# Miniprotein binders against b1l550: the designs that were tried, part 210

Target 1, 279 residues: b1l550
Amino acid sequence: MRLPEELLERARDIHSEAPSHRIKLDRVGSFGLKVPVEFKGFLLLAEADVWVSLPEGRRGVDLSRQVEAIYELSNPPKDPFSLCREAAISLLEKLNYADSSGVSIRFDAPLQDGESLKYYGVEISSIASDEIINKIRVEILGMTACPCTAELIRAYKSSEIAATHTQRSLGILEVSTKAEHPDPDKLASIIERAMSSPLRTYTKRPDEGGLVIRSLSNARLAEDVVREMIHLFLEEFGHLPEDTHILAAVRSMESVHMHDIYAERSFSLDEIRKEISSH
Key: E = the ipSAE of ESMFold2; O = the ipSAE of OpenDDE; V2 = 0.75 times the mean of E and O plus 0.25 times the DockQ between their complexes.

## First folded at step 20 (miniprotein)

Design li8 (at its last look DockQ between E and O 0.98; V2 from the best seeds 0.00; counts 0 for: pae E 1.7 > 1.5)
Fold by OpenDDE base, look of step 20:
Structure li8 (fold): chain B 279 residues (1-279), chain A 83 residues (1-83)
Amino acid sequence: as target 1 above (279 residues)
Amino acid sequence: SWKKVRIKFTFDPEEREEVLEFLKRLAKELREKYGLTTLIYTEDGTIRIFVKGDPEAVDKFIEEVLKELEERGVKYTVEVVVI
């Protein structure tokens, strides 16, 4: 049943009323929308969050207009980077009372692994205020081997390749920049290269053996992985604006403990360059 | 009442970066001065400024931006669209 449209003329516009408490809100929107995106030749159904700011004098946001804005831009499907940016701009333009807007899109990104696919998690965001800030978060699993246990075993038994425990580790790179979104495949590659070895979707026996040997020969602490991620990031993305903010983190799901090891560093490009130059 | 304007600037590619930084600073100052919402961004080799707020304030913003660009002696083309 659709109510008569004439009722809209009689009904109070609740959203435009003054609130009981005159307080500005930073983000009001719809979270967990599903939108189609095109990514690397794949058509994917992504999750999307859309929001705007709400001034102190307005009770609510026109949520329907927000939803319309992103769906108008998502048909036909386009790349998630453009969608985020364009939708953030559109939201700010369409909602007169908003002084800021934002869009976040999340999906599993396909990554070629020989004849198969693996994946990494990606969240692409754009925030429009005075300027556009583009944010990307990449999460990919790799493998780490513990150097401490390896050293103990080496000291106990002379072996060319010391046995040690291995585990899955989640590497995280989050980048916030006024530049274009960094290439998520490059970010995923940095994370994988910073670990003892990558994971594979499928391996033949010789390849699996080689992967384990590589891991054992490249044993790294969670701390080592984070430092390596930062180093590799600077080599690949050192050209980004100095005010670019980075979070590099690793969560190691240790195989010998019931808990995870976590390490992180948050920094701007300017800060980390000063730190490195001081040594 | 609200007025919304999109300003599209085309500059010489060699000067675009310097002008962008200038416009960012200017837009911030004018936004604060006039109580406006502004967004500055680049698209398709152009600099775009979105401005919204009180109609008189928006008009003053546009006037001051153009004046400052003229004083700087920058060559540009401009398109102003009310949206």
Scores: ipSAE 0.451, ipTM 0.796, lowest interface PAE 1.1, mean pLDDT 91
Fold by ESMFold2, look of step 20:
Structure li8 (fold): chain B 279 residues (1-279), chain A 83 residues (1-83)
Amino acid sequence: as target 1 above (279 residues)
Amino acid sequence: SWKKVRIKFTFDPEEREEVLEFLKRLAKELREKYGLTTLIYTEDGTIRIFVKGDPEAVDKFIEEVLKELEERGVKYTVEVVVI
């Protein structure tokens, strides 16, 4: 049922009024939209959030125009980075009263794993105000092996077994930059290379043995995984603008404990360069 | 009353990065001076500026940006679209 358009002449335009309390809002939008995207040859169903700023003198946001902005751009499906950036720009253009806009898009990214696939988590955003700030968060599981227990067992005089506890660890890289979004596959690769070993969708028994041996031979504290992520990130992405902000973190699901271990470091590129150059 | 303008600048590729940083600083100065909303970004090898606000202020922004580019002496072409 469609109501008569003539009613627009009689109804108040609630959104354009001044609010009773003149307080600006930073993010007003539509969250949890489903949008199709094309990523690395895959057609994926992603989740998107869209928002704009709302000045103190405007009561409400034209929410349907926000939703139109991203859906107009999502058909036909295109890569999520272009969609994110273009939608953020479109929002700022379409909503006169906004001085900033933002879009986030999240999806599971397929990754080749031998003859099979595995997946990792990606969330990207673009925020448009005076410039565009692009953010990407990548999360991928790997394997860690504890060097402390390995050393204790090696020192144990009656043991012939090279052993330590191993566990899944979630590695996280989050990058906020004025440059283009870093390639999520490269971020995922950095995280996996920082771990004791990658995880596989499946292995045959001889390959499983090799994976475990690699993990034991590359035992690392969660703290050192984070440090290695930072080192590898700087090698590949040290060219990004100096005010680029990074969060590197690991959550390790320690197999011998009832709880997880967590380590993180946040920094800007100029900050970390000064820190490293002082040693 | 609102005016919205897209500006598209094409510069020689060699000069593009330096001019972009110049335009970012200039846009920041002018948006505060005139009370405008601006966005500067790159796309398809061009530098794009979106500006919106009071029509007279938008026109002054455009005039001053073009004046400063001419004084800088870089080669460019420009397209201005009112949206």
Scores: ipSAE 0.613, ipTM 0.889, lowest interface PAE 1.7, mean pLDDT 91
ESMFold2 (binder alone), look of step 20: mean pLDDT 86; pTM 0.831

Design li9 (at its last look DockQ between E and O 0.91; V2 from the best seeds 0.00; counts 0 for: pae E 1.6 > 1.5)
Fold by ESMFold2, look of step 20:
Structure li9 (fold): chain B 279 residues (1-279), chain A 83 residues (1-83)
Amino acid sequence: as target 1 above (279 residues)
Amino acid sequence: SWKKVRIKFTFDPEEREEVLEFLKELAKELRKKYGLTTLIYQEDGTIRIFVKGDPEAVDKFIEEVLKELEERGVKYTVEVVVI
């Protein structure tokens, strides 16, 4: 049912009024939208958030125009990076009173795993104001093997056993930059290579044995996983602008404990280079 | 009332980065001077500027940007679209 448009002449335009408390808002928008994206040959259903700034003198935002902005650009489906950037620009253009806008898009990225597939988590954003700032967060599971327990077992005089506990660990890389978004597959690869071994969708017994042996020969503390992630990141992405900000982290679901361990480092490229060069 | 303009600049690739930094600083000063919202970014090898605000202020912004580029002596082409 549609109400008569004549009512617009009698009803107050609540959104264009001044608010009772003149306080600007940084992010006003629609969160949890479902949008189709095309990523590396896959058609995926992503989740998106869209927002704009709201000045102190305006009571409300035109929410329908925000939703229109991203859906107009999502048909036909296209890559999420273009959608994210273009929608952020479109929001700033469409909403006259806004001095900044932003879009976030989240999806599970397919990744080849032998003859099968696995996945990893991706969240990207673009924020438009005087310039565009791009952010990407990648999360992928791997396997870690504890070197402390391995050393204790090795030191056991009568032991013929090479062993340690292994567990799933979630690796995280988050990058904020004025440059283009880094390739999420490359970020995922950095995280996996920092672990003791990757996780597989499935293995047959001989392959599983090989995977376990590899993890034992590459035992790593969670702290050293983070350090290796940073080292590998700098090798591949050290060319990004100096003010690029990175967070590297791992959350290890320790198989012999009731709780997780967590290690994290955040830095700018300029900051980490100074730190490394001082040693 | 509002005026909204998209500007597309093409510069020689060798000069593009230097000119981009110049335009960012120029836009920062003009934005404050005229009370405008501006966005500068690169796309498809071009420099894009979006500007919005009071119609007279937007016109002055465009005039001053073009004037400064001419005085700098860089070779360029430009497209201006009012939206």
Scores: ipSAE 0.626, ipTM 0.894, lowest interface PAE 1.6, mean pLDDT 90
Fold by OpenDDE base, look of step 20:
Order: structure tokens, then sequence, then C-alpha cells
Structure li9 (fold): chain B 279 residues (1-279), chain A 83 residues (1-83)
């Protein structure tokens, strides 16, 4: 049943009323939308969040207009980077009362692994205020081997390759920049290269053995992984604006403990360059 | 009443970066001065400014931006669209 449109003329516009408390809100929107995107030749159904700011004098946002804005831009499907950016701009343009807008898109990104696929998690965001800030978060699993246990075993029993416990570790790179979104495949590669070894979707026995040997020969603390991620990031993305903000983190799901080890560093490019130059 | 304007600037590629930084600072100042919402970004080799707010304030914003560019002697083409 559709109500008569004439009722809109009689009904109060609740959203445009003054609120009981005149307080500005930073983000009001729809979270958990599903939108199609094209990524690396794949058509994916991504999760999207859209929002705008709400001034102190307005009770609510026009949520329908926000939803319309992103769906208009998502047909035909396009790359998620352009969709985020264009939708953020469109939201700011369409909603008169908003002084800022934002869009986030999340999906599992396919990554070629020989003849199969593996994946990494990605969240792409754009925020429009005075300027456009582009944000990307990449999460990918790898493997770490513990150097401490390896050293103890080496000291106890002479071995060319010291046994140690290995575990899955989640590497995280989050980048916020006024430049274009960094390449998520490159970010995923940095994370994998910073770990003891990558994970594989499938392995033949010789390949599996080699993967484990590589891990054991490249044992790293969670702290080592984060530092290596930062180092590799600077080599690949050191050209980004100095005010670019980075979060590098690792969550190691240790196999000998019931808890995880977590390490992180948050920094701007300017800050980290000064730190490195001071040594 | 609200006025919304898209401004598209085309600059010489060699000057575009310097002009962009200038326009960012100018837009920030003028936004504050006139109580406007502004967005500045690059797309397709052009610099774009979106501005919205009180119609008179928007007009003043545009006038001041163009004036400042002229004073700097920057060569540009401009398209202004009211949306």
Amino acid sequence: as target 1 above (279 residues)
Amino acid sequence: SWKKVRIKFTFDPEEREEVLEFLKELAKELRKKYGLTTLIYQEDGTIRIFVKGDPEAVDKFIEEVLKELEERGVKYTVEVVVI
C-alpha cells in the first residue's frame, strides 16, 4: 500500500524541524548497503556506508537521498575508488545542509595465487570536507615463525633449520591521504613480504615444504613485521604527501598461546622521516 | 536560500600544483570569512571547486577567487556552473 502523495503536504517535515538539543552531528547515514563494484575484472557485491554531517539546527538527514546518490553512481558498476570519491562529492552537493560527507566500501579483494585465488580484505573510503581525503585499509593473512623459540631450540640442539612454532598473522595497513588511493595490491604485497612467509590457497607437497622452510629461515616477531611493513611502505609510497597518515599493525594469532600478540605504529610520513633521520 | 556552484579551472600543467596550493589556502580563508561550504579537488587535469551557501556569499567567494588569480597573473580558463 502506498500512501497518497498529498499527505506529504499535510505532514510535518520531521527532518527539517529544530532538534530538542541543538548539537551538530559529524556523521549520519546508512550503513551496510550492498553495492556492485568492478575490481580487477571481477564484479563484486560490496558493503557500503554513506554519511553526511548534520547541523545543529536540523533534526535529521534525508536518508533516501543519500541512498539514491550512491546507487545512481553504482549503475553501471565501476571501480570502488571512483565510486567512493564520486559518491562523497555527490552527497555533499545534494544535501544542502551538510558541510562534510563520506563513503566507505568494503569487500574481499581477489588476489592471484598460482592457478587459484587467495584474497585480502579491503576498505576504501573517501571523505569530502574542505578537501577530499582518501583512505584505504588492507588486511591480509600471512605466516610468522617465532625467532625466540627457534633460538632456544638452536641452543639446545644444533640444527641448520631450527624448529619453532608458526602461526597465522593478520597484517594491516591503513593509509589516509589527500592523494589518490594507494594501490591495494601493492599494500597487500608489502604486508606479505614483511611476514615470514605468505599463505597459499593450495600447495603441492614440495611447495608446502618450501613455504615452511622459508618461514623458519625468516623468523620474525610481530614487532619485526610491523617495522618491516613500515620500511617497505616507505620504499614504495614515500612519494605520497607528507601529511599522509599511516597505520601499520599486526595481529599474530599465536599457536602456543590462547591470546594474540598485537603490535602497531601510527604515523605521518613527515613524522617517520624525522624519526629515521635522527638515528 | 541555497546557491550551489561548481567551478572548473584549467591551468597550465606546470603551474597547476602551485596554483592548487594557493587555491586551497584561499578557499579555506574565504570559507571561514563567508560561512560557506567548499570542496577543492583535482580531476582530469583540472582543478574543481564546489561552493554552497548563501547566494550573496557564494557570489562574493567566486569574485574574490577570480580576483586573486588575476592579481597573480595566472593564465586559466574557467567554467562556472550553478547546480
Scores: ipSAE 0.739, ipTM 0.916, lowest interface PAE 0.6, mean pLDDT 93
ESMFold2 (binder alone), look of step 20: mean pLDDT 86; pTM 0.837

## First folded at step 21 (miniprotein)

Design lj1 (at its last fold request DockQ between E and O 0.74; V2 from the best seeds 0.69)
Fold by ESMFold2, fold request of step 22:
Structure lj1 (fold): chain B 279 residues (1-279), chain A 96 residues (1-96)
Amino acid sequence: as target 1 above (279 residues)
Amino acid sequence: MSPEYRKLLLEAFKLIREAMKLLREGNPEEALRLLEKAFELAQRAFELAEDDPFTRLALWLMAQIRELQAEAYKKLGDKERAKELKEEARELEEEL
């Protein structure tokens, strides 16, 4: 359905009026826009959110100008990090009554998996005001082994024959920084390495040809996965500004338990370094 | 993503940019010629798509081309054809 142009123009005039209640709003925007991007040679359909702050004296935002700010920059498809930053700047230019703007771009990033591709979730944001804050969230599904199950099976057999179940786990790293966005592939790698948990198998029975021992490797609690993610993050990204903020989290669906386990830690680089150095 | 898929879509994006310029300049008939070619390229890319993300992008682009075709027919005064093409665009987007 198309609204008559006369009615649409009248609605736009209403947006420039003062509201009945003069209350500023932090984010007013268009969410769920579909935009093409080019990520590491792949052409992908991403979803974008665009918003601006709205001062107390302005009733509404010109949504057409918001949409224009990102779509003007989206053909030809380009790098989503550049698109995000440039669109945030364009929003402030086009909606000059706002004191801040934001753009988020979400896509499934392809990662080589043998001869096939697998995908992990990426959401990037740029929030522009008198400075630009860059945020990236990476979510990747992995597999973990439950240490409780491995110990139960070991104890049951009176020998150290170990086996455990694997479960799906969602690893999350979110970084907010004044620096450029971290490479999402490196963030995904950190999460996968923290979750890598191949099952070790071992036998207790010695033999003359040698003792074959395979033991459970890297069975980790969700808490320990988060700690390992933080350790690996600090090794790779300790160079970022001290006020960089990180959230590290994991959600595991453990088949032995009837519920998901969740562990999370948020910190600044300054905070976590002081914490570690105090021990 | 195959090299042919990428080549087809990049050419379709280029034809779309050119068609959008023609529409702004008041030349909807030439814009329609480019958009018909762009749609053929996007359909061929859709047929080549081997993974869901590549299928989604090709399908979305086909929908965008139908929206632009509707705009072109509206400028030519063919409101019935424009409405049909907008409906097709909506149907394509619902498959996403």
Scores: ipSAE 0.766, ipTM 0.929, lowest interface PAE 0.8, mean pLDDT 83
Fold by OpenDDE base, look of step 21:
Order: sequence, then structure tokens, then C-alpha cells
Structure lj1 (fold): chain B 279 residues (1-279), chain A 96 residues (1-96)
Amino acid sequence: as target 1 above (279 residues)
Amino acid sequence: MSPEYRKLLLEAFKLIREAMKLLREGNPEEALRLLEKAFELAQRAFELAEDDPFTRLALWLMAQIRELQAEAYKKLGDKERAKELKEEARELEEEL
């Protein structure tokens, strides 16, 4: 049923009306959009969130314009870093009542693992206002081996390489900076190097044995992994602005009990440098 | 991702941009010709996809093409064909 054209002429622009309660909103937008991106030569389908601020004097956001803004920029597919930044800027231009905008793009990033691909989680964001803040979150699974159990077994059997339990652990690095987005592959590499060993998509028996032996020789607590992630991050990304914010975290899916172990540290580059220099 | 897969999809994206322009200009017949070609390219890319992420992108693109074809047929006054294509688009989206 097509509504009579006469009704369209009589229809008020509800979004432009004054709200019943004059309250500013920080984020109003469309979440879970599907957008194509090109990531390091790979064409991928990503999920995207787009939003703007809403002033107290406006009832609603023009959501159609938000969706158009990101889709116009997504064909041809481009790198998600540029897409985030350009879309955030475009949103402010198209929605002139907004004082801030944001775009977040999520996908599983392909990473070469021998002849196969493995994937890690990536969320790339940009927030635009008087300045642009770029955010990236990387999540990748690795393996940890428990040093405490290893020590107990060593004490009991006097073995050179002590047996211990191993588990999958999720490593997380989140970086918020006024600089360009850090390379997610480098962040993923930091996480993997901070763990006892990486995970592999496919292992032959000799390769699996080697991976386990490596993990046993590099046994680490969740706390050790987080500290190592921070250390490696400072070595690779210490050149970022001092006001850059980092979250380093590990969730260990422990094999000996039903609950997970979690450890994190949130910090600015300035803060952590002062902490390390004081020791 | 194979070089052929990438080539097929990028060409499909190009044809879609051109078709969308033609639709805005009031030339749905020429838009449909480009969209048919784009669909064939996307379908071939789907067949060449080696992994789930690449399959999903191809399916998504096929769905988008079907929606644009439905719009073009609607402009031509063929409501029946437009409805069929919109249903095909929905079915493709349900596979994502």
C-alpha cells in the first residue's frame, strides 16, 4: 500500500523537532552494518557501527544519511583504517548538528600460518570531533603453560623439562591514540610472543610435540603474559604519543578448573614510562 | 584469496557503481545489463572462494546486486520480477 503523496507533504520531520526532554546524547547511530573492506590485500565483509552525537534541541538523528555516508566510501572497498577516519569525518560534514562522530569496524583478520590462514579478531575505530582519535583492539588466542605445576612436578620427579597443564588463552591489546592506527599484525605478534606458544591451525604430530615442548620450556602465569605484552609493546610502539592509552589483558581458559583467570593493565605511555623508570 | 577472486569482485564492484549511476540517471535498462554481468562475476567469485570469509563477501555482493536489480525492474514497472529478485536477495542474506 503506497501512502498517498498528500500524507508525505503533511508529515512533520520528527527528527528535527525539539525533544520533550532537552538532553544531549553522546552516541546515536546504526550498529551491525555489513560493509566490504580491503585488509592487506584481502577483500572481507566486516561489521560496522556508525554514530554521531545529538544535541539537546534535536529529537533524532537522520540515520539514513549515516548509512549512506559509510556505504558511499565502501565502494570500491578500501582499507578499514582509512574507511573509519573518512567516514567519521564525512558524518560530521553530513550531519552538521553533531559535534562528534564515530565509526567502528570489526572483522576477523587473516594471518598467514604456514600454508594456511588463521584469524584473529580486530576492531578498528575512529572518533572525530575537534580532533581524531584512532582506536584498535586486537584479540588472538595462544597457549600458556602453568609454571606453578611445572615446579611441583620438577620437585617430585627431578625432570629437566617438567610436565604441566596447558590451556588456551585470549590475549587482548587495545590502543587509543591521536596517531595512526597501530599495525594489527604487529599487535597480534606481540600477544603471541608474550604467551608460552602460539596456536596453529594444523599440526602434524612432530609439530604438535614441538609446540608443547616449547610451551613447557616457556611456562608463564597470566600475569607474566600481560607484563610481557606491555614490555614488547613498549619496544615496538614506544614512539607513539605519550597520551596514547593502552589496555593489555589476558583471559586464560584454565584446564584444571571451571573458571577463567583474567589479568589486565590499563595505562598511558607517559604513566608506564614513569613507573618503569622508578625501578 | 586468489588473484582471480579479487579481480572478479573488484570488477563487480565497478559495475555496481556504474549501474547505480545509471539508475539515478533514469536508465534502468542499461543498469540491468551491468548488474547481470556483475552477478555473474560475483557468482564465479563465490565458486572460487576457498574460505568462509571470502564466501560471505561474495554472497553479500550477490544479494546487493539482486536488490539493485529489483529496484531497476520496479522502475520499469515489472513488479512481479522485482518481487522475485527481492526474495532471492533475502535468501542470499540468510546464508551470511
Scores: ipSAE 0.631, ipTM 0.868, lowest interface PAE 0.7, mean pLDDT 90
ESMFold2, look of step 21: ipSAE 0.734; ipTM 0.921
ESMFold2 (binder alone), look of step 21: mean pLDDT 87; pTM 0.865
ESMFold2, fold request of step 22: ipSAE 0.741, 0.753; ipTM 0.923, 0.926
ESMFold2 (binder alone), fold request of step 22: mean pLDDT 87, 87, 87; pTM 0.865, 0.864, 0.866
OpenDDE base, fold request of step 22: ipSAE 0.571, 0.572, 0.568; ipTM 0.850, 0.850, 0.850

Design lj10 (at its last look DockQ between E and O 0.84; V2 from the best seeds 0.70)
Fold by ESMFold2, look of step 21:
Structure lj10 (fold): chain B 279 residues (1-279), chain A 99 residues (1-99)
Amino acid sequence: as target 1 above (279 residues)
Amino acid sequence: SPEELEEYRKLLLEAFKLIREAMKLLREGNPEEALRLLEKAFELAQRAFELAEDDPFTRLALWLMAQIRELQAEAYKKLGDKERAKELKEEARELEEEL
């Protein structure tokens, strides 16, 4: 049953009241919204979260205004980075009781892979207050080959065998910066180049053999994948502001183990430069 | 194919344009003209759905078809046709279940 809209004139505005417990909240919003975006010429259905801070003296948020803020900007579909930033700014303006706002947008990004497309995970955020902080997280699968088993097999009696276990590994780069969001395709490329081999959407047996040989020639520990991701990131994005924060991680789904291996390093650009230059 | 993806894109962008215009008409109290635009928008989204090969593209087209049906239902409610509005809301729900 839908109630008559005329009742809105008679009802209390519950949201503007003071709460029983005067405690501020950091994030109050609408999560899981479906939003159209255009990414590098592809029209995609993304998932978005929107939120604002809520001061201790205000009982609730105007949820309809939050949803309206992002949907008003989503037709025509536009670049998800622009949508993210503009929606965050709009939220802060429309909900003037908030000290901060945030928008996250998630989608699977298409990437050309020969004659086919493959996809990798992207989540972007913009947090607006007196300034704007932009965050991007990229996740992409690749192959890793274990160098320890490869060395053990090489050392086995004759060294004529070139083999090791290979597995899918999930690489992660997350960047928080005052600059514009880094290009997710470049972040995905960094992750793939750090691995033993990229994954392909379709291969014939000769191509599969080539991928396996490539991975054996580039066997890497999960720890070394993370180190290589950092090295490649600094080469391409070392120009970002010094207080830019990065997280580099790998989760390896080890084929001969019943458990995953995980390696991670977080740092700011000024921190890692000092660390490297001290050697 | 690249050609099919470009046609898919053209169809959906036109559908989004018609939806923007229809939503303005609904706010201004012109549901009959809004319905004309929404019918055309639905045909374009349906054609884009037929062209789509990969799940991300089928999902967007399907979602848009559902949104159009919801807007059509809103328009028919403003015209007093409760039966047609109910049919369109049910169709929108069926489309969303395929997502």
Scores: ipSAE 0.705, ipTM 0.909, lowest interface PAE 1.0, mean pLDDT 87
Fold by OpenDDE base, look of step 21:
Structure lj10 (fold): chain B 279 residues (1-279), chain A 99 residues (1-99)
Amino acid sequence: as target 1 above (279 residues)
Amino acid sequence: SPEELEEYRKLLLEAFKLIREAMKLLREGNPEEALRLLEKAFELAQRAFELAEDDPFTRLALWLMAQIRELQAEAYKKLGDKERAKELKEEARELEEEL
């Protein structure tokens, strides 16, 4: 329902008033918008958050103008990377009282898995101020096999390939950089390669057996997975700016416990390079 | 299949194009021509919906159908047909609830 123009004017007047308390806000906006995007040739419906800063002397943000800014850029659908950057810039231009803006776009990214598609979680963001910071978060499920149980069973059975419990594990890579957004498919690949095995949506029994055997032969702790993710990330993305910030994490949904195991490392590229070079 | 995905993409991109043109016509005060384009856009989006097998693709098609119904309702409101505008808004709501 478009409110009558008179009501819109009245709302604008309220937003421009001085607040009762002169306090700056960092983020004010609309969250959970639905926007179309084109991701690697796929047209998808994404969820978007848009926000700006609010100065201490202004009571409220023109939220309608924020929503218009992103929708104007969403037809025709664009790649979510460009949409984030362009929308963040457009927000600052349209809302000239803001000193910063941000856009976040979330969707399940399709990934080819043989003849089928599997999906992984993606959040793409851009924050604009005097500079633009690009952020990407990738989440993908894989499988881990426990090396501790494997070793116990190996000792008991004297088998080269010991049985062990397996669990689904969520791998997370979050990257914040002044460079372009890293390729999320590459990030997803790093996570999968760091685990004992990938998950498959559809497996024939022989293929399932092979997947299990691979996981057993590549048993890893959650800690091992995080370290491997970092190692693989440095090999693929070591060319990013030194001030690039990374979060690498794993949440293992343990099959033998009622609780999850979690491991993480947060670092800048400069920091981690110094750490590795010191050994 | 790759062929089905390409057809889905073509259908929706054409629908998006028609929507942009219809929105322009609505701003220019030509709701009758806008409605013709929106009807065609809805048919394309519906065909895309029928072609879609996976939830992400189905959701986009449904969302686009809802957006088209809202624009049609706006056009009919400009033409003075409040009853048809109300019906189309209800259809848009029903489509959005499936999301």
Scores: ipSAE 0.609, ipTM 0.858, lowest interface PAE 0.7, mean pLDDT 89
ESMFold2 (binder alone), look of step 21: mean pLDDT 88; pTM 0.892

Design lj11 (at its last look DockQ between E and O 0.75; V2 from the best seeds 0.70)
Fold by OpenDDE base, look of step 21:
Structure lj11 (fold): chain B 279 residues (1-279), chain A 99 residues (1-99)
Amino acid sequence: as target 1 above (279 residues)
Amino acid sequence: SPEEMKEYRKLLLEAFKLIREAMKLLREGNPEEALRLLEKAFELAQRAFELAEDDPFTRLALWLMAQIRELQAEAYKKLGDKERAKELKEEARELEEEL
């Protein structure tokens, strides 16, 4: 039932009214929007969140205007980095009562794995206020081999390559910076290189054997993986601003336990450089 | 294949272009011409859907097909054909449920 247009003229603008409680809100918006993006030549459907701050004197946000802002920028599809930045800026322009805005875009990024594609998780965000902060989160699965069990078996069998249990491990890199978003493929590569071996979608038997041997020869604790991720990150992205914040983490889905092992380090580039230089 | 992906991309980008043009025509009060463009856009998106093998690419094509059906429904509503508009909205809903 369409309400008569005449009712729109009589209806109070509820969103512009003073709230019963004068409290500022940090984030008000629409979450779980579907938006098309172009990522490295791939057209993908992404999930997006859009939000703005709400001042204490305004009851609500114009949510329709927020949705329009991102959709106007999404045709033709753009790279998600530019879309995040441009949409965050556009939100502040369209919703002039807001002092901050944000956009987050999530999708599974295609990565070439031989002749096939594998995927890793990406969340790209931009937060706009007096400045723009860009955030990227990358999640990719790899394989770890346990060095502790390997050492026990080596001691028992006197073998150069000891058998050990292997498990899938989720590596996470999250970067927040005033610079441009770091390349997610490079971040994914860092995570894979920090693990015992990458995962493959399709393996021939000889290739599978080689992958297992590689993992056994490169056995790593979850703690080792995180430290290696940080080391490799500094080599590739050490040129970022010193106030750049990083989270490096690993969740190991243990094959011999019912629980997961988790390790993380949160740091700024300035902080970690000082730590490493002190040793 | 790389060739299939190139064709998929071409089809969808052309569909997106037609959608932009159709939306402009709808704003200008020309729903008949908008419908012609949207029909072509739907055919392109459907071909892209048929070409897609991987789930991410299939989902985008389905989503775009649904968006086109919604725009077609809007155009028919402007033309006064409420019945056809309702049918197209239902088709859009069915496509969105596959997502």
Scores: ipSAE 0.625, ipTM 0.864, lowest interface PAE 0.7, mean pLDDT 90
Fold by ESMFold2, look of step 21:
Structure lj11 (fold): chain B 279 residues (1-279), chain A 99 residues (1-99)
Amino acid sequence: as target 1 above (279 residues)
Amino acid sequence: SPEEMKEYRKLLLEAFKLIREAMKLLREGNPEEALRLLEKAFELAQRAFELAEDDPFTRLALWLMAQIRELQAEAYKKLGDKERAKELKEEARELEEEL
């Protein structure tokens, strides 16, 4: 039922009042929403966050309008990049007191892995104001082989023995840019190529041996995996705007230790280009 | 299999379409026709759930089944059947707990 307009005009609109303490808030929103998306032909259930800025003179945000902004656009399901951008724009239109809005969408992206699928983590964001900033974070597991242990075994047992410990490593690329979101499959590929070998969901015994042998042939420190990720990223995405910001990181779950090794580097494209050209 | 995943996708897209149509009917004050569409949509989502082999596809089908139960509850509330509406909201909650 619609309430009479006379009643609505008399009732306190608590959200539009000034707060007792006039302090601007950066993000006020609804987090952990479930939304359907279509990613490269797959229908998936994603998790979304939506928010707006709240000016110092407004007490609260209309949460139902925030949720409406994304759900109106989610049926029929569509690609998460369009959904993210369009919802962020819709938030500013629906909540005209905000000077910025944001939408984040997270899902496990399927990737063909022989006869089966494997999955990697994707989080995309669009943050809208007088311009839009697009962010994407990709996380994918791979395999790394320790070069320090390989060298010790070679020196200790015989130069003809090739062995070391292997472990699962999580590679991370995060990109913030005014351009369109980079293709997450390409980011995942960069991470996997930087590792000692990919991690497979199913392998037969000959294939298992091949993965281990490939890992031993590509033994790498976590630090050098990060460096290789940066090198490969620049080859593929060096054309992005110079103020594009990147984080490259690896967390190695070392098989012979009880703790993880972590390496990361953040930079802008103009920073890394200057750094490289100084050498 | 690839053939099963094509059928899964087809079933869910049709379910989404029926849901859009049912929501329009509910806004127009036609809950009886909306319920007919929602029952068909639920059947399609349930068939997709039975085809799903991986957790991501299972979760989407379950979530959609829960959304359909919520809409059915809304329709029964508009028909004045609060008992049936309450049962359907409970089923929706149970489906969401399996996610």
Scores: ipSAE 0.743, ipTM 0.922, lowest interface PAE 0.9, mean pLDDT 86
ESMFold2 (binder alone), look of step 21: mean pLDDT 89; pTM 0.896

